VH-VL binders against Toll/interleukin-1 receptor-like protein (TIR). Designs and how they scored, part 2

Target 1, 165 residues: Toll/interleukin-1 receptor-like protein (TIR), of Arabidopsis thaliana (Mouse-ear cress) (q9ssn3)
Amino acid sequence: TKYDVFLSFRGHDTRHNFISFLYKELVRRSIRTFKDDKELENGQRFSPELKSPIEVSRFAVVVVSENYAASSWCLDELVTIMDFEKKGSITVMPIFYGVEPNHVRWQTGVLAEQFKKHASREDPEKVLKWRQALTNFAQLSGDCSGDDDSKLVDKIANEISNKKT

## First folded at step 1 (VH-VL)

Design an16 (framework fv_anetumab)
Fold by ESMFold2-Fast, scan of step 1:
Structure an16 (fold): chain C 165 residues (1-165), chain A 120 residues (1-120), chain B 111 residues (1-111)
Amino acid sequence: as target 1 above (165 residues)
Amino acid sequence: QVELVQSGAEVKKPGESLKISCKGSGYSFTDYWIGWVRQAPGKGLEWMGIIYPGDSDTRYSPSFQGQVTISADKSISTAYLQWSSLKASDTAMYYCARHFEYGDYSFDYWGQGTLVTVSS
Amino acid sequence: DIALTQPASVSGSPGQSITISCTGTSSDVGYYNYVSWYQQHPGKAPKLMIYEVSNRPSGVSNRFSGSKSGNTASLTISGLQAEDEADYYCSSYTDSSTLWVFGGGTKLTVL
């Protein structure tokens, strides 16, 4: 069975607040949602996935927060998501959570120091792919967080529900 | 209505090639795996392999790797199981079945079966 | 090859409850919550009765229930009826190289 939504996020920033609220609302609406929760407290092994959840999802809701670009895992995931977006197999919904879209697009502001560290530790071609993915991501129309997470959650859920039908 | 329809019974001699089919209807064929399950006369069920028609990703049971070829043609919603050289020990009922992934991992709809008899 | 262990046969009278066990290892039944049960009448294809240990597909009687404790999954049929007479197979997800294993099957006789 195919997912409707893949949620990409930095757990430490949003797992117990925004993502929890969004996930519950999507599930309540019978939207089949994959929440990529790599940091579960319970260390039980999950069933190996036969297909990448990204590959078999209709939409990817990507929540870029303050520490998203500090994570090589998040950046690798975004590269994969944007590759599928270019192929036309997934629709990406950008969410800028407490960060400015132009900082994401150009890797400035909070991302500047993060990418300085990446450049010192990682292969240059890999860093270039991460930068390109962020730039392409920020070129898409997206939404910014505000004072009320509930309104943003409802907006995202409504957009997905309307396009699903 | 979800339906899997398999090709008719086959009677073959050892050394002959064979390709049997399983046609899906009533659902999006490229969004589900198709598995093949063997049942020798009077014996139990034995999983052979599975294919995702959307990209032809195929996984085989270790017992059947190299013994058979599983393929699919998504343009006609049909999966195939093929032997290059049949053996008498290939005599069995062969079922195809639709498989869910991500929170199900079951074979929910089954074809009627194709009886393959290899003798003489 | 690796197969799950089921009793060869089980029997009961109409109206009684019976339980069929399916024993694996800590690498299949004991580890994954992907246990399925299939009913097969003579000359027919198998039919899914239970998936994910305890879930019933639409159209399957609530007389059929599934459970799991440690390395053993169980199928329980309550209010046994003549039409329940069939072979029952369990199946479990395993590691990614093997994927699926079936039990040897249990013949249910309704006396």
Scores: ipSAE 0.005, ipTM 0.549, lowest interface PAE 10.7, mean pLDDT 85

Design an17 (framework fv_anetumab)
Fold by ESMFold2-Fast, scan of step 1:
Structure an17 (fold): chain C 165 residues (1-165), chain A 122 residues (1-122), chain B 111 residues (1-111)
Amino acid sequence: as target 1 above (165 residues)
Amino acid sequence: QVELVQSGAEVKKPGESLKISCKGSGYSFTDYWIGWVRQAPGKGLEWMGIIYPGDSDTRYSPSFQGQVTISADKSISTAYLQWSSLKASDTAMYYCARVEDYWSGSYYMDVWGQGTLVTVSS
Amino acid sequence: DIALTQPASVSGSPGQSITISCTGTSSDVGYYNYVSWYQQHPGKAPKLMIYEVSNRPSGVSNRFSGSKSGNTASLTISGLQAEDEADYYCSSYTDSSTLWVFGGGTKLTVL
C-alpha cells in the first residue's frame, strides 16, 4: 500500500503534542500517512514481500528533536530517507523541533555528545553515513518549531495537500 | 523517580467482575502508552493491549479483544484493566508497563509495575 | 502462544560469556529492528535490558549486548556474574494482529 507521507520522529520528544496534531490533521485531509501501528489498524499489514513505507511514500516529514540523533534506528531511517531524496524519489520536509539546524548540520551542541557515544560503539563507516545524512538533511529548506505548533501543522499539511494533487 | 504502582492482589470467583489499576508517577502520564502483559503461573509473558491516556486510544491483542477492557483516567494518572466476568483461566500475574512510542522509538516497555496477582477459583 | 523461539535453558560459569538466541520469522525478527530483551528474577517484574536490537537503557551493564542475523536475534552476556541468573525474554514487533510477540523465555543458570 502506497503512502503520501512518512513521518520520522523520536516519540519521546514529540509524541505528546506536535506529531499527534500533525497526524490527525493529515488524516482529516485524506492524506495517507505512515506513523505507527495506527496505519496497520483496520487490517492493513506489512508483508515481507512489500516495500518499506519509506520506499512507497511521496513525502517524508522528518522531525529532528533533542534525542532523534541518540537513536541508531532513527539515524538508519534518515540514511534511507536521504538516499531516496538524492534519487528524487521522495520529497523531504525538515522540521527542527527544539534544536538548532546548524547543530544538526555539523553534529554539534546536543548532537556532539550523542555522536561521541556512537563513535565509541559503532562501525566508523556507519557513523560517517549517519553524519552525512544529517548534514545533507540540514542543508534542505526546513521549518523550526516555535510557540505555535498549530500554525506549523497547518503549514506542513497545506504544502503536502497542495503538492499531492 | 519514574514508576508505575499497581493495585494489590485479588482473589475472586468465576463470574465476578474485577478492575485493577496502574498509577504512574514521576513523568507526564499523557505522553506515553501504557501496556498490559499477562503471565500465567509458571508460564511466559503475553501481550494484552495498550492505551494512550492522552486520548484513550486503545489497541488489543486479538487473544484478549472482547475478554478485557483497558481504560485510563488521566486526571489521576491511572490506567485500568477490567473483566466483566472472570474465568479460572484468568488466574495470572498482570503487569502494566510504560511503552515507548511506536516507529520513532521502536516498541519496548522501559518501566514496569510490580504486578498484580489475580487468582480465580471456586 | 509464543511466536519467538528461545532455548528453555542455558548455563555458564562466572566470568564466561553466554549467548541466548531468539528465532522468529521474516515477518518479525527478520524484517524489523525492533527486538527488545527483558530480565526477570523470581517474584519480580521484568526489567528492560536491550531495545532496538542492540541499545542499552541507562543503568544496564555493558556486559549485556544484543545483535541480529537473519531471523535470529541474540543476547550476549559477558563476564557472567551470579546476579545474572534469571529468566530472559525476547520480544519483537510483528506484522501479525498482535503487534508484539514474546519469546518463550530462557532460564539462565550461573554454575
Scores: ipSAE 0.000, ipTM 0.492, lowest interface PAE 13.4, mean pLDDT 82

Design an18 (framework fv_anetumab)
Fold by ESMFold2-Fast, scan of step 1:
Structure an18 (fold): chain C 165 residues (1-165), chain A 118 residues (1-118), chain B 111 residues (1-111)
Amino acid sequence: as target 1 above (165 residues)
Amino acid sequence: QVELVQSGAEVKKPGESLKISCKGSGYSFTDYWIGWVRQAPGKGLEWMGIIYPGDSDTRYSPSFQGQVTISADKSISTAYLQWSSLKASDTAMYYCARRDYEYAFDIWGQGTLVTVSS
Amino acid sequence: DIALTQPASVSGSPGQSITISCTGTSSDVGYYNYVSWYQQHPGKAPKLMIYEVSNRPSGVSNRFSGSKSGNTASLTISGLQAEDEADYYCSSYTDSSTLWVFGGGTKLTVL
């Protein structure tokens, strides 16, 4: 409705590099894009009393980077995105940026230490939901980053443009 | 005028229950997190937990999980902090504070002094 | 729940410049730019002085400035005045279950 694309990402890893490039390219193509910024952080994406940008987006481009799964905020957002994906109300486009898809799928590698922290601090049911969301996410067809961010940006933008019509 | 007004001072005995309040006015109460902070006499600020009144999403500090209950009634723009059984170690000043969109506590209540003595 | 590390006390004379450090971890201060500082006078509620590492709310003197390097944030008070005498607390957003962490506090004495 209001947005064609919702961008989910870990700010520290990608905000001032890859996401900046992707956002500018999507906007240049007249694709209405919501960047996951501070405006979502006060429960706006979770609150049923507020219309979530996720809820009104046709596509979600989720960029999972090294520290994405370290963020409970990013993980809660991913749970919400994957719930909508399961309902068929949003199309999810996975982007693995500097991480191996199997590490995301099984929560190994750098995610293993991140989830040890989560297990020590969070409710076990919540941790299981986060794990399931990452596993379901990694099972979707996705793209991995390489040496050329420009090529990946163009690929994402072309995919959205082709599916939008 | 944006403000948080807390309930008055309480004097209780160990084992008693207590519920203190924090009422917001001058803003959309359901759109902001409300945090609770404890300050024992002569000590620093101690984080207890936080609630988003719009959906009752509540997060507790591990040291306070199970010791207190944080809740909110959005129909009257009021957040609550409650104990089922008070201890002498609960004697402290309790503050509520609103977390703004910049991840800072910009508005603070005046504090509720809770004294628990036998 | 690990508190951020601050010196217990700092002192200075009127006109002097004072700096208070706040050391956290790679899961709070070292990762996010959501560091805030609070001033508390005796018997009063805390007052927000700095947010997002270095921004001032309206009405806060430009003598107060904030910065961050690695896991350590700093509050600097220039042109120290008697009314600056107070307790100062740093805090940081954290992505852990608590969403928040405070420093232990620093007592600033102006002599």
Scores: ipSAE 0.000, ipTM 0.477, lowest interface PAE 16.1, mean pLDDT 84

Design an19 (framework fv_anetumab)
Fold by ESMFold2-Fast, scan of step 1:
Structure an19 (fold): chain C 165 residues (1-165), chain A 123 residues (1-123), chain B 111 residues (1-111)
Amino acid sequence: as target 1 above (165 residues)
Amino acid sequence: QVELVQSGAEVKKPGESLKISCKGSGYSFTDYWIGWVRQAPGKGLEWMGIIYPGDSDTRYSPSFQGQVTISADKSISTAYLQWSSLKASDTAMYYCARLTYYDFSGYDWFDPWGQGTLVTVSS
Amino acid sequence: DIALTQPASVSGSPGQSITISCTGTSSDVGYYNYVSWYQQHPGKAPKLMIYEVSNRPSGVSNRFSGSKSGNTASLTISGLQAEDEADYYCSSYTDSSTLWVFGGGTKLTVL
């Protein structure tokens, strides 16, 4: 496998703090990590070329934050990640950063407003795929953020290291 | 005591409108999805759709999208299934059921079930 | 076709063990551990017998057990009794637009 970890995240919420700390810790441990910065760099639509890093990764660490589901890029990325998870080719590690897992699972709370906007802009089948990906994602065992980002970063890195067989 | 109580049997003619109800009690009504299941005479269970009463998020089986309307009134802990124009093929027993789950687990199972509402459509 | 496949009927004698299969795809039974089984006696609402593949609700006899292998879930009834005669339905969460799907149902006859 070319990468050990694919990081999926909403740059608006996490890029300058949590994701930076997580990325640096994974790299420090010699964990080959792909960090997708395209959404941050140019607002580009999700493309098939980005599918390649997901496809060749062993783990996907998906950090769902307040505005993750507001991004069509993030949602398309999650659909792709969950498709590979279903095929057994990637292990998904859910991280709920400042959001309630039940809100992600059912698209309630802040996600309800985001999905009202998606329903007005996007094809109904596409919106349904996004909802199902979030529901399937939230059914997996995951970790919630708390008062100590460094503890959560260490927990994630340890879990990845421990799943080597 | 957690239960779902459905409205009584209905006898209608083709073309008539109908609205049946499912009242939840003994639990927080807004925290659980309510599903609707159809069973034609002598036939199996058919999934129709589901509603989250807390925000009225409603999702339909493709077979029933546009054929029925599912709604809920959280102030009286009641979910509804409605037809604008009944057909003879709508003759069936209709069940509501709560989608039960535990912490962070996915959509799990239907329990409890309402007692059912028999709808007969004939001329 | 979105329905899960069950045999239309199965029969057994008192004291025997009977197994009812429920076959889906890699998008429902084969992937998710959200398979439930329901028992329905004539004129009554369905009753939950098994949830999450193999778990029994309080009050359900330990003669009922559930399992799954690949795309097929199974309900096994051991020590078959006359009262077990009923229709049995499986159900699974699915990532199709349906969200849930039921099996076609199996009529169990106790000889």
Scores: ipSAE 0.000, ipTM 0.498, lowest interface PAE 16.1, mean pLDDT 83

Design an20 (framework fv_anetumab)
Fold by ESMFold2-Fast, scan of step 1:
Structure an20 (fold): chain C 165 residues (1-165), chain A 120 residues (1-120), chain B 111 residues (1-111)
Amino acid sequence: as target 1 above (165 residues)
Amino acid sequence: QVELVQSGAEVKKPGESLKISCKGSGYSFTDYWIGWVRQAPGKGLEWMGIIYPGDSDTRYSPSFQGQVTISADKSISTAYLQWSSLKASDTAMYYCARSEYGYDDYFDYWGQGTLVTVSS
Amino acid sequence: DIALTQPASVSGSPGQSITISCTGTSSDVGYYNYVSWYQQHPGKAPKLMIYEVSNRPSGVSNRFSGSKSGNTASLTISGLQAEDEADYYCSSYTDSSTLWVFGGGTKLTVL
């Protein structure tokens, strides 16, 4: 594979803090990491060519933050990641950053308002796929952010390093 | 301080082999990518390829794949760019440059350049 | 090869502001926030001026700023000074086979 890790995240929430720290630590450990930090605007479309970096990655670290599910781009990306996870070609590592896992799983809390907007604007089948991807994602064993981002970064990097060898 | 020091200017004939170097200092060499950029006389910058010295993961621009070889020796913190058979069209300034995040981001420090002149 | 499009030259007077454009496609500038700008004085190596569209490295004057709209990134230099006279290159990550592309370069003349 060309990448060890694919990072999925909402740029507006985590690009200049948690993701920057995580990416730097992974690269420092010689873990080849693809970071997709394109600015995600309301209504922007997911690029089909981005499937290539996901497909050739061993792990996907998906950081779901407050506004992740507000982005149709992030949701489309997650659908693609979870499709590859179902095929067994990628191992998904869920990170819940400042959000409750059960809110992600059932699309409640901050996600409830985001999905009301999606339901009013998008095709019902598409919204259902997004919901199913979030539910399947949150069923996987994952980690929640706490008071110490550096400890979480080390934990993620150690787990990837141990499985890489 | 971070420094990239390149080997000196070369004057070669077509068909000769050549290997130029880029030595990094002032940082952990194996934790950063080293890229190679070509600039023909009076022309712009052209991306050639990049290497991660920690595991020798190397990626080439399609225009330069098969034309040059990029390598690194992490024991002496040095990256290399090599030609098996030079052409007159290889006459250019060659820069090495460091990238923390690889080809998906930017080059933060540059070497001073190695001028390669290929003429009969 | 696909390259980013820059004007060949731009000029301004001391104290003015100028903008240099860098136009790509939906596979590079229009897609990714990995646009960087480099300054090159004659006979010298390039120097990083802007990275990730709008960020400045330590030691780069705040007279230099970057932005992006659609498929076009821009470098703006305010309060032009004689020492700003140089060639400027943009670059971007691309999801095409080239992985990385540079712009053709813009020669800035300070009148």
Scores: ipSAE 0.007, ipTM 0.506, lowest interface PAE 13.5, mean pLDDT 84

Design eb02 (framework fv_ebrasodebart)
Fold by ESMFold2-Fast, scan of step 1:
Structure eb02 (fold): chain C 165 residues (1-165), chain A 118 residues (1-118), chain B 108 residues (1-108)
Amino acid sequence: as target 1 above (165 residues)
Amino acid sequence: QIQLVQSGAEVKKPGASVKVSCKASGYTFTSYGISWVRQAPGQGLEWMGWISAYNGNTNYAQKLQGRVTMTTDTSTSTAYMELRSLRSDDTAVYYCAREWGDYYFDYWGQGTLVTVSS
Amino acid sequence: QAVLTQPPSVSVSPGQTASITCSGDKLGDKYAYWYQQKPGQSPVLVMYQDSKRPSGIPERFSASNSGNTATLTISGTQAMDEADYYCQAWDSSTDHVVFGGGTKLTVL
């Protein structure tokens, strides 16, 4: 494997705070981390010759925040991650950042309006796959954000370090 | 060391209520949910419902809706399950079990036998 | 409502492979979980998320989940594996946890 960790997140929600702290801590511990950063409309440039960073990672830390499910790119990425998780190829670590795990699981709360828009815009089969991925994702053991991001960062880094051995 | 310790056995008359406690230790109580599962003598496992110690949200089995209430006391890391209007067919061992919105149970209490008899 | 069906009993000789099935409509589209329960004891998680093994569970335990059937496999079965085994899934349509009826494994 090329990476130890793949980070999936909605850039606008967490890039400049939680993800920045997490990424720095993982790198400081010599954990090879791929940061999936969707700064622009097109995000990272593609190359058909390169394997997906997801395919060559041991762990995926998926940070579902308020606007994660508003992004078709994030949802497509989650579908891929959860497919590999079901195959046993990757270990997924759910992080619920400012959202309720049950809202993610059932696509209620902040996700309800996002999925109403997806249902009106996208193919029903595609929307169903996105819903299934979120439901399966929320069935995994996970952590919720609290008052102190640094404690959650340390917990995640410690769990990855322990699971590598 | 993670453990869930339940209150002791109860004998109740039909129509009474029972409240079983489940005291958690060895982990951050508010990071997990607690499910309640019962088992009648010689029978299988029956899920009763779930409560989040994170936000207090509950979800109850349809068969028990209106008769069961689940609560938590975060100051004592204790979950409670109250079952009302007891019937003879409520005789069972009642278990609490830890879960994290993922609907599987990694640590279980020792069980509480509730006997309902006239 | 979703129903999970298990055979009521399975018998094997020591050292043989035991196979316990759990059937439900489109069960392979859901995660399956397995619990072991010995008389007078609480259930113990032995497999989670279809095929993952908790720390402390021997490697002779394995599982799969595909189509309509989840299977718990115990290779080189030992007398200590004698117990009731329950499968479990979550039914998203009702938001309820569902258990199978249980299988009594007897090791002769």
Scores: ipSAE 0.007, ipTM 0.482, lowest interface PAE 15.0, mean pLDDT 83

Design eb04 (framework fv_ebrasodebart)
Fold by ESMFold2-Fast, scan of step 1:
Formats: structure tokens, sequence, C-alpha cells
Structure eb04 (fold): chain C 165 residues (1-165), chain A 119 residues (1-119), chain B 108 residues (1-108)
């Protein structure tokens, strides 16, 4: 009943390419995977009393792409994931898809403008938590995208399969 | 044993709404999603949408966006599909089916609910 | 936009191999699934993730998916296999599930 893997991603950047291939490969290997579809959040029903898929997952594969940090939904989810990582209850696997890890770590490059907008409309304490989560996330060893998505998919699936014990 | 049991047949007039229920048993309801698929008489299968029993997230077929609403009641392990502004071409057997996530496979299927729309 | 195309009917004699195709643009890059539906009954999953069989489905059912075509193969076809067969995939361009039009398998 518990998931092996929770997938966190920005749908627009990755759903139609990378995430479809990754999810397909993980499921093919009998890895129980929860795929989070954030683009359908508006107006969706949510029960806070139910245990989060994050809470009942062994691994979180977090795919940070160019527009991941533009989404408050993605950032809130990452805060939760990193809280569980700090408690030792989940193993986080960072995937940097078309972004530099240092830009994610320090919220520079493409993230700088996104956080300038967040700072103008969100509570400072909330923005600080988002920044801390990204910094802590990027300090973990991760994988970067290249020209071959299928090779990256195989690498991720192999790492999860090897650590699933 | 894993089972999905649907509500009984409905007869509706054009412009009315129908709400079909799907009661799950034999598994942890909140660990899976429920897809809704319909089949008009003599026609093929048409996917309507999917709902997560965990968080209530939905994904609806584009052609039904705005007319369909899917919900769950975790206290009774029941999923619901409401279709509004019914037309004669909505006459179909409506199935619920358990899915692992959106866009994957469906197993098991409910027995089906015949909805007839006629004046 | 994406459509899955199946032949409307396939006829085989008992003991022959039935082959039911499902065609779609780059279908081999997606998972294909197959359902069997007998008159008055709910669909039953017979193949999932291109080539895997659920428990209870006979070994004579097999499937493949490559390029633009997924194929369901039933070897040693029996009268009990007579049914409508539907393929299914996820369409990344529209973010929804797509079913093929269905194939009526006749065993005579």
Amino acid sequence: as target 1 above (165 residues)
Amino acid sequence: QIQLVQSGAEVKKPGASVKVSCKASGYTFTSYGISWVRQAPGQGLEWMGWISAYNGNTNYAQKLQGRVTMTTDTSTSTAYMELRSLRSDDTAVYYCARGYSYGDWFDPWGQGTLVTVSS
Amino acid sequence: QAVLTQPPSVSVSPGQTASITCSGDKLGDKYAYWYQQKPGQSPVLVMYQDSKRPSGIPERFSASNSGNTATLTISGTQAMDEADYYCQAWDSSTDHVVFGGGTKLTVL
C-alpha cells in the first residue's frame, strides 16, 4: 500500500517528455510510484486528514526545472519533502532538469526573477521557508539533465532499484 | 476481494444532471485513484476522467470539462461522478475503475450503471 | 488530437493465432494496455504495460508495443476468447487517457 517513490515536478516543463519516460520506467520495474500532477490543483478537493503520499514514500524524486520555483504549489511540496528528509523518514533524489544546481541552491539565474515576484506578493516567512528548502535540496548530491533523457531515466531507475532494499 | 459496486440505472430528461456512485471494498481506498469510462450503445470506451482518493485531485477529459465533477467520500470509500446538462448522446453505460495513477491501467472495473437520457 | 486505430473486426478459426493491432503516433514511446469485453459485461484487463499479463489471464495472451503499433496476440484461440478488445494509452499532448475504437474478435 505504501509508495516506493514520490515524483515532484513542474508539469509544463517535463510532463510530456521526461516525466512520462521516468514514470513508465519506474512502474515497469515494479517500483510503486506516486506521480504528482500539480497543474490540476485549482479547484481540486483535498482532504488534510489523509496521510500524504510524501509521508508514506521511501524516496522522493524531485525534478527541478526552469519553472519549478515559479509554482507556489511546487515550493510548498518541496518544503514538506525536505522536512521529512531532515527527520530521516524519506530519501531525496535531486534531479536538475535544464537548470544549474547552484542557481537552485542560491535562487539565482532563472530563479532570481521568480523569487523577486514571490517576495512582492507572499509572506516573508513563507518565502524564507521556500528558499531554505531549495538550498537544503541543492546541497544533496543529484543528477543533471543532458541531451539524452532516456539515459537519465535509466540512471535514476537503477539508483532507486539499487537502494530500494 | 477487491470490488467496485455502482449505483443503479437512471432515466433522465435532457438538461437534467445525474450522479453515479462507486463503492470500493477490499483495498485501501485512499491509496488509489478512480477513473470513469462510459460506453454508448454499440460504441467503444470513452475515458471521462480520473480522481485521486487520497487528495481529491482530478483530471477530466477535455470534451467534458465544465460538465463533469468527480468527488470522493473517504468515510464510505465511495467515488462519485456527476454529469450535468444531459443530452441524448450522453446515454451510455458508465463504469468506474480502479487506477494506480492518472493515465495508467484500470483494474478492477465496476459492473456499470446505465444512464438513459430521453424525453 | 491523438487517435488509436484498431481494425473493427478480426476472424479466426479455433486454434489459430489472432493478431489485433492498435496504431498511434509514437505509441511505442507510451505504455499500451488491453481490455477484453464480452456482451453485457464490464471490461477485463488482459495486458498491461505493453507486455505483462495479470494473474488469471492465460499464457496464450501476449502483446508487444514498438514504433507506432501495439499488438495483442492470442495463440491457440478458443471460442471463449470471442469478445471486443480495446487498447488504451496515455496521450501526452492532451494529458488524457485514449482508447482505441475496439476490435470484435470472432472465433468460427
Scores: ipSAE 0.007, ipTM 0.483, lowest interface PAE 15.2, mean pLDDT 82

